# VHH binders against Phosphatidylinositol 4-kinase gamma 6 (PI4KG6), part 19

Target 1, 302 residues: Phosphatidylinositol 4-kinase gamma 6 (PI4KG6), of Arabidopsis thaliana (Mouse-ear cress) (q8w4r8r158to459)
Amino acid sequence: GVEPIPVNGGLGGAYYFRDEKGQSVAIVKPTDEEPFAPNNPKGFVGKALGQPGLKPSVRVGETGFREVAAYLLDYDHFANVPPTALVKITHSVFNVNDGMDGNKSREKKKLVSSKIASFQKFVPHDFDASDHGTSSFPVASVHRIGILDIRILNTDRHGGNLLVKKLDDGGVGRFGQVELIPIDHGLCLPETLEDPYFEWIHWPQASIPFSEEELDYIQSLDPVKDCEMLRRELPMIREACLRVLVLCTVFLKEAAVFGLCLAEIGEMMTREFRAGEEEPSELEMLCIEAKRLTTEQDVLSP
Below, E stands for the ipSAE of ESMFold2; O stands for the ipSAE of OpenDDE; V2 stands for 0.75 times the mean of E and O plus 0.25 times the DockQ between their complexes.

## First folded at step 9 (VHH; framework vhh_gocatamig_d2)

Design v5 (from u2 with V58T M60A; at its last look DockQ between E and O 0.76; V2 from the best seeds 0.00; counts 0 for: pae E 2.3 > 2, unsure alone 63.0 < 65)
Fold by ESMFold2, look of step 9:
Structure v5 (fold): chain B 302 residues (1-302), chain A 122 residues (1-122)
Amino acid sequence: as target 1 above (302 residues)
Amino acid sequence: EVQLVESGGGLVQPGGSLTLSCAASGFTVSEDYLAWYRQAPGKKRELVAGIYSGGSTTYADSVKGRFTISRDNAKNSVYLQMNSLRAEDTAVYYCAAGYSWTSLYYEGFDYWGQGTLVTVSS
């Protein structure tokens, strides 16, 4: 095969792996090359793996298993998350910085730079959602991605991580017929409730009620079984992340039964900034009240 | 200061059992990553058993079914129960602890104990 190519954009280390024709087939992101990680190739160093990262609720070195978690939670390929796995892979292209990176004082040997990395299928696409007006996106695609984003409390769903691929829909080509592919899930499943970022919250599609197919999908979700699966497949995942998953999935299921649309649910999860102060979301307020009520039950018992 | 102190090593006959203990101070064992490693003379240090933050465990093939790693949050300690010991298990055993899950896949734990010697001999 052909030599992998480092990705120039972004804050972390990433690499296109290519087939014999030079076409990208996978994107590889080493765990120790994340922003602030010891082997970050772009100068964003300064923390050890396991320390709080750029978002304190997502630790340095822990975005890779979150990428895999998002894929594993995407049952039936419902949101269209590209296939993703954690791998151990050796290649001389991977970056190693001087200092305390675990192989200090050793000269790099040929193909000795082993890394744990997320390995995601490359999806050919035409542009991303930040390059295009969004009103023409299929309602079902927006809903399916939004359902996933709510379950995993995605803190980073912006137009730049929604890939757009033009479709031939079985007839004469039509401008605006597209497939959406969500990527970059490394900042999902924070260790605490946090302010999400859902760019779709203001899109017209998010105000349309869920379809019966979408309601059936939501009704079938089982957050306890989700956690059991993630503990088995990703044993490194922290229990705090799983608690957030359970809470957000239960909230989604209850809100959908009540008849809320995607936008209404997202708004209830989003913090507001008032009087120079950030206020808890409605979801956070519900959790605070639930804690108060359980404390009162303990006090009132003999 | 984080300190890991191993104990429980000693001389034992083949087929015998030992329990190694690792008492932690300055490190909380309940939420992070811990492991036991061993090193025999002239050999590389190798992972024996690990425990993930959520309690899942992993073992070297050579010790599966004979050794059990566990932790006791109340005593802030991690243990290695070693049964059916063999001469090949003779080594210095080290407790390791860290904040990164990747330490279980590399030998890159943040903190290490001084080691405790286990000798299996007739």
Scores: ipSAE 0.470, ipTM 0.779, lowest interface PAE 2.3, mean pLDDT 86
Fold by OpenDDE, look of step 9:
Structure v5 (fold): chain B 302 residues (1-302), chain A 122 residues (1-122)
Amino acid sequence: as target 1 above (302 residues)
Amino acid sequence: EVQLVESGGGLVQPGGSLTLSCAASGFTVSEDYLAWYRQAPGKKRELVAGIYSGGSTTYADSVKGRFTISRDNAKNSVYLQMNSLRAEDTAVYYCAAGYSWTSLYYEGFDYWGQGTLVTVSS
């Protein structure tokens, strides 16, 4: 078979799997090769699986199922998340660092190791959103991705995680329609409210009001059903992550009804830095206030 | 310091039942991942059953339908109910606890008990 190719970019282990023609068809990310994981091939080691990772609220080894969760939550491919699954895969290309196998046997027998990994369909693309003007991106595409990012509290939505595909409309002079493909959802659904990173907040598209179609989609969202689905499909998912999903989804729904645009909602979820100190987001402040009111009610109820 | 202490092992006849208990200290069973392993003489240690943080369970094919893993959050304990025991179930059973679901697949649990012997013999 065609040998997988290690991805040089990023902090974690990733591999392009290719077909017989040598074309990339999938990206595979082993869970034990994540940033700070023991078998990271890029030297970013030092933590055990299950320990806080790049984000304190996302544990090492748990980015894989989050990738899958993002796909599962993208109903009808609304945001255009590529198909993603959690798989057990055996291949000699995967990295195993020295010292994890107590047996000092010198012969680097390429131990064919079986690993749990995220498996995502490779999508051919021309560039990512970091390299090109964002003004040409379709409003609908930005909104759809933003809606997902808000729901899952994506803490890593930067331009590099948005692939751009040029749609060859052969017509001379029409600003070529582009397709956006959101990827790399490994830092979504944190265990606690986290400061998100939404690159699209500053894009003009995000300030445009939601369309009727988008509003209908938001209204159709059911976080309870989402949780049930995720519990079924991803039994390893933590309840804390699901609580964040519910909270963010409800917040999105209420904000949309109130008439807020994508940018405004994203800003409410983002922490501010004042005088060198991090302050809670408006969302966090709302939660704090809600808790206060609930506690007061419990005290007043005999 | 995290400690896992197994109990409930012993001699049982084929077709009999046993319940193993694992009491955890310094580790919260309700928040993370737990499992039972067993090691028979001359064999490798193998996963018997696991319980995820959300309460979902997984079983080895050899014990599916006969064994049940559960936890009691109030007692900070995990249990293995073993029914319809067979001679091949004879092993030292170990309780394991970890912070990652991947431990169930990689056998990389953070904490292990000392084990309890289960002997199934006529």
Scores: ipSAE 0.757, ipTM 0.894, lowest interface PAE 0.6, mean pLDDT 93
ESMFold2 (binder alone), look of step 9: mean pLDDT 77; pTM 0.784

## First folded at step 10 (VHH; framework vhh_gocatamig_d2)

Design w1 (from v1 with L104F; at its last look DockQ between E and O 0.70; V2 from the best seeds 0.70)
Fold by OpenDDE, look of step 10:
Structure w1 (fold): chain B 302 residues (1-302), chain A 122 residues (1-122)
Amino acid sequence: as target 1 above (302 residues)
Amino acid sequence: EVQLVESGGGLVQPGGSLTLSCAASGFTVSDNYLAWYRQAPGKKRELVAGIYSGGSTVYMDSVKGRFTISRDNAKNSVYLQMNSLRAEDTAVYYCAAGYSWTSFYYEGFDYWGQGTLVTVSS
């Protein structure tokens, strides 16, 4: 068979799986090769799985099921997330660092290792959103991705995580339609509210009001059903992550009803730096106030 | 320091019932992953039952329908209810705890108890 190719970019282990023609068909990310995981192949080796990773609120070894969660939550492929699943794969290409396998066997015998990994369909693309101007991006595509990012509190939505595919409209000279493909959702659904990173927040598209279709989609969202689905499909998911999902989804729904655009909602979720100090986001402030009010009510209700 | 202390082991007749308890200290059972393992004489240690942080459970095929793993968050404890015990269930049972869900797939949890002996004999 065609050997998988290690991905050179990023901080974690990733591999392109190829078909008989040598074309990439899938990206595989072993859970134990994540940043700060024991078998990280890129020098970012940590102590143990389950410890805080790149984000304090996202544990090492848990990025894989978060990527799957993003796909599962993308109902009807509204945001165009590629199909993603957790799999067990046995292959010699995977990285195993010295000392993890008690057998000091001197000869780097290509130890065939079985690993749990995220498996995502590879989508052919021309470039990512960091390499090109964003002016040609469809408003609907930006909104759909942004709606997902808000729901899952994506802390790593940068231009490199948005693939761009040129749609060859056969006509010479028309600004060709592009398709956006959101990827790398490993740092979503944190255990606590975190400062998100939404690259799209500064794009003109994000300041355009939601369409009726988008508003209807938002209105149809049910965070309780989302949680039930995720508990069923991803039994390892933490309740703390689900609480964040519920909170962010409810916030999105209320903000949309109020008439806020994508950019405004994203800004309310983003922490501000004033006088060199990080301040809570408007969303965090709302949560604090809500907690205060509930506590007062409990004291007043005999 | 994290400690896991098993209790409830003993001698029981075939068809009998027994409840094992594991009290955890320094480790929060409600937010993490716990399991029961067993090791019979001359055999390898094997996963009997596990409970995910969300409360989902997993069982070895041979104990499905007979054993139930549960937890009490207030007592920071995990339990194994064993019904319809068989001679083949005789083993030292170990409580295990870990911070990663992958502990169910990769051999090893972060913490282990000392074990409690369960003997099923007529």
Scores: ipSAE 0.828, ipTM 0.928, lowest interface PAE 0.5, mean pLDDT 93
Fold by ESMFold2, look of step 10:
Structure w1 (fold): chain B 302 residues (1-302), chain A 122 residues (1-122)
Amino acid sequence: as target 1 above (302 residues)
Amino acid sequence: EVQLVESGGGLVQPGGSLTLSCAASGFTVSDNYLAWYRQAPGKKRELVAGIYSGGSTVYMDSVKGRFTISRDNAKNSVYLQMNSLRAEDTAVYYCAAGYSWTSFYYEGFDYWGQGTLVTVSS
């Protein structure tokens, strides 16, 4: 094998693992090297594992199982999420910061060289969506990624985490011959409804109605079975994350039946920003009203 | 301040049963991670059973089928039901709690109780 190399970009620790030819085969992200985590190698320290992190509802040390969850939820590779798993890896390349575990060190030192990390297949690609215009991306690809993003309430879907791979065909234009690969799902499944970030809301493809194939896929989704699977495969996942998954999946299914397109659904999930103040999303307001009505029914019931 | 207080230890004959309790204060047991560890004389502290935030449980091999960990969110407590006790189960049992699932892998639980002695003999 070949020595793993640190990834220069991003706020957390990440490493390309390579085969004997020097070609990247995986991206590895240790849980204790996430932004604000104790062993972050890029100076973004200051929090303990399990404390709130970059997003209010995603705790430090918990992005790795979210990466795996996004992959596991991507049935039949519908959105094309790269294969991802949680692994335990021992390697000297991993970062250890001096003095970050002061009081915890007297409970018996952790195995410093062993870490729990997300391990994701490396996908060769030409650029990401932030580098180029997006209007020529295949409608189906944008829809499939958007369907996943809605289900998992992705708070971080920007062009930089949509990889673009050109197809080697004698085609004539940009992006009509591309494959999109969504990555970086660590900020999905927040513990409560939160403002998503769906860059695709503004893309023309998002305004096109869902195809029959996409509607059939949406109708086949079963959030109860999703939760059963995630509890089995990712026993550390918090119930609050699963409640968000159920809510967003049910909302997606109902909105699709009503005839809403991807952009309309995303807009209903997005908080409005008025005069420097955030307002609850339409989905949040529906949830608030539903809770109020249920409470009134319970009071009036014998 | 956070406190974990174990109770229910004592002397029991082989084949007997005990229920250990761990009452938490200043720490909410629901949607968090708890475990029981034990330490026999001259041995290292070892994980006996754990319960993840969602209720999934793990057990060391030697106690599977004999011990059951459970959590009562209303009482803010965690329990260890120990059945078919053996002499080798003699140890001080500790309750541990934390906010991170990685505590099961790194032995880095945030809080520990003082322990309760379980003696299986006579």
Scores: ipSAE 0.571, ipTM 0.827, lowest interface PAE 1.9, mean pLDDT 86
ESMFold2 (binder alone), look of step 10: mean pLDDT 83; pTM 0.844

Design w2 (from w1 with M60A; at its last fold request DockQ between E and O 0.67; V2 from the best seeds 0.00; counts 0 for: pae E 2.2 > 2)
Fold by OpenDDE, fold request of step 14:
Structure w2 (fold): chain B 302 residues (1-302), chain A 122 residues (1-122)
Amino acid sequence: as target 1 above (302 residues)
Amino acid sequence: EVQLVESGGGLVQPGGSLTLSCAASGFTVSDNYLAWYRQAPGKKRELVAGIYSGGSTVYADSVKGRFTISRDNAKNSVYLQMNSLRAEDTAVYYCAAGYSWTSFYYEGFDYWGQGTLVTVSS
């Protein structure tokens, strides 16, 4: 077969798998090659699987199933997340660092290793959202992605994780329609509320009110069913992650009904830095207040 | 220091039942991954049953419907209820605990018990 190509850039191990024509068809990310994982090929090692990773609230080796979760939660391909699955792949291209295989044999024998990995369909694209003006992006595309990001509390939605495909409308002069493809959801669904990173929060599109279609979509969301689905499909998922999903989804639904736009909702979820100190987000403050009220009610109801 | 201590092993007749217990200290069972492994004489160690952090369970095909893994968070313990025991179930059974779900695939659990012998014989 055609040899996979390691992805240059990023902090974790990733590989382009190719078809017989040499075209990329999938991106594979082994769980043990994540940032700080033992078999990271880029030198970012030092932690064991199951330990806090790049984000304290996302454990090493758990980014893969989060990528799958993002895809599974993207009902009807609303946000255009590429198909993603957990797989076991056996291949010699994968990295094994020295000392992890008890056999000290110096000869870099390309040991065929079997690894659990996330497998995502490769989508041909022209550039990512970090390279070009975002003003031309369709409002609907930005909103759909933003809705997902809010639901899953995506802590890593930067411009590099939004692929852009130019749609060849044969017409000469019109700012060609672009397709947005959200990728790299490995740092979503943290175990605790975390400071999200939403690149789109500053885009003009995010300040445009939701359409009726988008509001209907949000209204149709059922976080209880989401959790049931995820428990079934991803039995390894932590309950803490699901609690975050429920909280964020409910918050989104209430905020949308209240008439808030995507940017406003995102801002409420974002932590503020005042005088060099991190302060809780408005969402976190709401949670604190809710807890206080619940405790008071319990005391009053003997 | 993390310790896993198995108990409940012994001699049982075919068709009998046995419950294995694993008491964990220094490791929290409620938010982590636990498993029972077994090793028969002359055979490789194999996964028997596992319980994920959320309580989902996995079983080897050979024990499905006969064995049940459970945990008691208050007692910080894991159990293996074994019913309809067969001669082929004879093995040393090991309790394992880990922080990563991938442990089920790589046998990469962080902690292991000393094992308890289960003998199924007429």
Scores: ipSAE 0.875, ipTM 0.949, lowest interface PAE 0.5, mean pLDDT 93
Fold by ESMFold2, look of step 10:
Structure w2 (fold): chain B 302 residues (1-302), chain A 122 residues (1-122)
Amino acid sequence: as target 1 above (302 residues)
Amino acid sequence: EVQLVESGGGLVQPGGSLTLSCAASGFTVSDNYLAWYRQAPGKKRELVAGIYSGGSTVYADSVKGRFTISRDNAKNSVYLQMNSLRAEDTAVYYCAAGYSWTSFYYEGFDYWGQGTLVTVSS
C-alpha cells in the first residue's frame, strides 16, 4: 500500500488506509485521538482517557469498542454494518501531541507510535443521506438500520453517517436502486439512558409496518445472549452499556409484538426522554408495561 | 486523594501460596479497571493479572493456572491469589487502577500502590 491519509471530517482522528493501487480499504480511528482525548489532532483536547467525553455517557477512549459492538450485534449482516475490529497498529501517521508522553519536544512527534484503534472496512459510496431526499430509500434497509439503532440506543443517527451507494442492476437495466451503509456507531450504547437521535423517524419508510422477515428477526433477538457475546468479544465493555442494550432490546421486542412500527417506537423513545428526566426505572417501567400487556394477551388468547 | 494500599507480601517457600490484597480509597473498584504488576530487581515492571470493568480477567503466560485475580466491590478491594509459587515469582508487586480500558494496552494506569515484596526462597 501507500501512505495513509487523515480524514478531514469529524472531531476526532481518523485515517484512510489504502492498498498498493491507492484505493481506500479501511478507515482507522485511534482511541487516543477521539474528541477530548490527549492526542486528538484537531485541537479538541483537555481530558484523560476514561473521563466523560463529548457525550457524558460515552467516555473518552471508548467509542472504538462501540463501533465493534454495533458490528457484532448486526447478526446476519442485517443492517449492513461494515466489518469492524479493534486492532493494534504502529504507524508514524498517527498523531502525538506535545506533553502526552511527558516530553515537550516536537522531535518526538516523528516517533512511530503504536495505537489501539477501530479498524473498519472502507465502503465505496456515492454520497451520504444528508445530500438529497430520502423517500426513495428501500423500506427494508431503513427498517433494518432502525432496528439496530433502537437496540443500541444510537444517539447520533443522522443522514451524514448513512452512506448511499448506487447499484447497477446486473445488466438488466439502469434502475435507481441504492444500498444504505450505516457507519459511525461510536455514540451508541450510552452508559445511561439518553435522548436517542433517529433522523429516520421522519422518513416515510419508518411508518410502514415491519415485514414478517423483520418481525422474525426481532423475535429471535436474545439480549442475554447478546451480553454474553459482547463480554466475550469486548471484555472492556462496561456493564452499564450492557444494561442499556438489554432495556432497549426488550423494549423493541415488546413494541414489535404489540404492533408498533419503526416510527412509533422511535417517537416513544424520543418523547419519553425529552418529556421527563432520563431514568432507567422510567424506561424499565415502560418495558414492564409492554411485557405485561403481551403476557395478559397470551393468557386471554387460549 | 486516591490511595491503593497493598498487603499480604512476605517470605514463602517454593510451592507455597500467598494472597495479596489491595484496598482502594478515593477510587471506586466497581466498574473500573484494576491490575497487578510486578518488578523483580533489575527487570522492568510487567503485567501479572488484570480485571476489566465487567469482571473479565487477563493473565501473563508465566502465571496462568497458578494466579487468580478477583475483586470485592463491597470491600472496594482487589486480590491476587498466588499458588504454586516459584523462585522467579520473587518481586515487588504493585496494585494499579484506572478509569480506561486502554491502560492495559498503553501500559499506563492512573494510580499505583507503593508495592509489597514477595520473596520465594527455601
Scores: ipSAE 0.634, ipTM 0.848, lowest interface PAE 1.3, mean pLDDT 85
ESMFold2 (binder alone), look of step 10: mean pLDDT 84; pTM 0.849
OpenDDE, look of step 10: ipSAE 0.816; ipTM 0.923
ESMFold2, look of step 13: ipSAE 0.591; ipTM 0.824
ESMFold2 (binder alone), look of step 13: mean pLDDT 83; pTM 0.841
OpenDDE, look of step 13: ipSAE 0.780; ipTM 0.908
ESMFold2, fold request of step 14: ipSAE 0.534, 0.435, 0.532; ipTM 0.806, 0.730, 0.800
ESMFold2 (binder alone), fold request of step 14: mean pLDDT 84, 84, 84; pTM 0.848, 0.848, 0.852
OpenDDE, fold request of step 14: ipSAE 0.873, 0.874; ipTM 0.948, 0.948

Design w3 (from w1 with T102V; at its last look DockQ between E and O 0.66; V2 from the best seeds 0.69)
Fold by ESMFold2, look of step 10:
Structure w3 (fold): chain B 302 residues (1-302), chain A 122 residues (1-122)
Amino acid sequence: as target 1 above (302 residues)
Amino acid sequence: EVQLVESGGGLVQPGGSLTLSCAASGFTVSDNYLAWYRQAPGKKRELVAGIYSGGSTVYMDSVKGRFTISRDNAKNSVYLQMNSLRAEDTAVYYCAAGYSWVSFYYEGFDYWGQGTLVTVSS
């Protein structure tokens, strides 16, 4: 194969890995090149691995296993998350900074012979959702991606991380049909309830009721088995992340049974700004009240 | 100030057992990453066993089935139960702790103890 190419977009280090014909086959993101990480190649340094990052509830060095978690949770490729794994790779293309964190950071880099990175299949595409209007996207595709985003409390689902691939020029499907590919899941599964970002809330597809297939999928979800699988496959994942997954999955299942659509569910999970300050979401308020009632029972009991 | 204090090292016969203890102060062991390393004279320091934030464990091949890492979050401590000891296990054993899972892959835990000597000799 040919030399990997650094990606200029985004806040962290990322690299296109290519086959012998020069075509991209994977995107690789080293954990120590994330925003604020010591070897970030784009000037966003200043923290140690394991410290709170861009989102307070997502630590530096921990977006890579979140990328894999989103893929593993996407049963039957329902949302179409590209195949993703954590890998150990040695390559000269990877960035090493010259000790911005002093001798400690520099000596740690000197002792490292390779990097741990997320390795995701590259998906050829025509544009992302931020480039064009969204009203023509398939309802089912938006619903399936939204279901995943709710389960994982995605804090970063904007149009730029939803890839669009046109299908009609291949002689298959309807004119104007597209395939949606969700990417960049590094800011999912925060350690606490966080304000999500679901750009699809305002899209017309999100206001359409779930189909029977989608309701069946939601009802089949088992957050206990999800946690067992993630503990097995990603043993480094923090229990706080798993608690968020359980909470959001239970909420999704109950809301879907109640008959709420994707937009209504997303709205209940989203904080509102009033008078220049954030207000807790309806979901957060429910959790705060439940926690208060549990604490009162423990204090009043023997 | 973070301190890791190892104890439980000593002289033991081949086939014997020891339990190493590491008491942490200024660092919370729950939901973080802890490890035992060892260094024999003239050798590179090597990972013996580790415990992830969620309780999952890893072991070097030569100690699997003989050593067990565990932690007690209430006592803020981590332990290494060593059974069926062999002469090759003679080393200074170090407790290591950190906030990042990548420390297991890059020899760079944030905090280290002073070490406790384990000698396996007839």
Scores: ipSAE 0.558, ipTM 0.822, lowest interface PAE 1.9, mean pLDDT 87
Fold by OpenDDE, look of step 10:
Structure w3 (fold): chain B 302 residues (1-302), chain A 122 residues (1-122)
Amino acid sequence: as target 1 above (302 residues)
Amino acid sequence: EVQLVESGGGLVQPGGSLTLSCAASGFTVSDNYLAWYRQAPGKKRELVAGIYSGGSTVYMDSVKGRFTISRDNAKNSVYLQMNSLRAEDTAVYYCAAGYSWVSFYYEGFDYWGQGTLVTVSS
């Protein structure tokens, strides 16, 4: 068979799986090769799985099921997330660092290792959103991705995580339609509220009001059902992550009803730096106030 | 220091019931991953039951319908209710705890108890 190719970019282990023609068909990310995981192949080796990773609120070894969660939550492929699943794969291409396998076997015998990994369909693309101007991106595509990012509190939505595919409309000279493909959702659904990173927040598209279709989609969202689905499909998911999902979804729904655009909602979720100090986001402030009011009510209710 | 202390093991007749307990100290059972393993004489250690951070459970096929894993967050303990015990259930049972769900697949739990012996004999 065609050997998988290690991905050179990023901080974690990732591999392109190819078909008989040598074309990439899938990206595989082993859970134990994540940044700060024991078998990280890129020199970012950490202590143990289950410890805080790149984000304090995202544990090492848990980025894989978060990527799957993003796909599962993308109902009807509204945001165009590629199909993603957790799999067990046995292959010799995977990285195993010295000392993890008690057998000092001197000869780097290509130990066939079985690993749990995220498996995502590879989508052919021309470039990512960091390399090209964003002015040509469809408003609907930006909004759909942004709606997902808000729901899952994506802390790593940068231009490199948005693939761009040129749609060859056969006509010479017209600004060709592009398709956006959101990827790398490993740092979403944190255990606590975090400062998100939404690259799209500064794009003109994000300041355009939601369409009726988008508003209807937002209105149809049910965070309780989302949680039930995720508990069923991803039993390892932490309740703390689900609480964040509920909070962010409810916030999105209320903000949309109030008439806020994508950019405004994203800004309310983003922490501000004033006088060199990080301040809570508006969302965090709302949560604090809500907690206060609830506590006061409990004291007043005999 | 993290400690896991098993209790409840003993001699029981076939068809009998037994409840194992594991008290954890220095480790929070809520929002983490716990498991029961067993090792019979001359056999490898095997996963019997596990409980995920969200409360979902997993069982070995041979114990499904007979064994139940549960936890009490207030007591910071995990339990294994064993019903309809068989001679083949005879083993040392170990409590295991970890911060990662991957532990269920790689047998790499962070902490282990000393074990408690369960003997099923007529």
Scores: ipSAE 0.838, ipTM 0.933, lowest interface PAE 0.5, mean pLDDT 93
ESMFold2 (binder alone), look of step 10: mean pLDDT 84; pTM 0.849

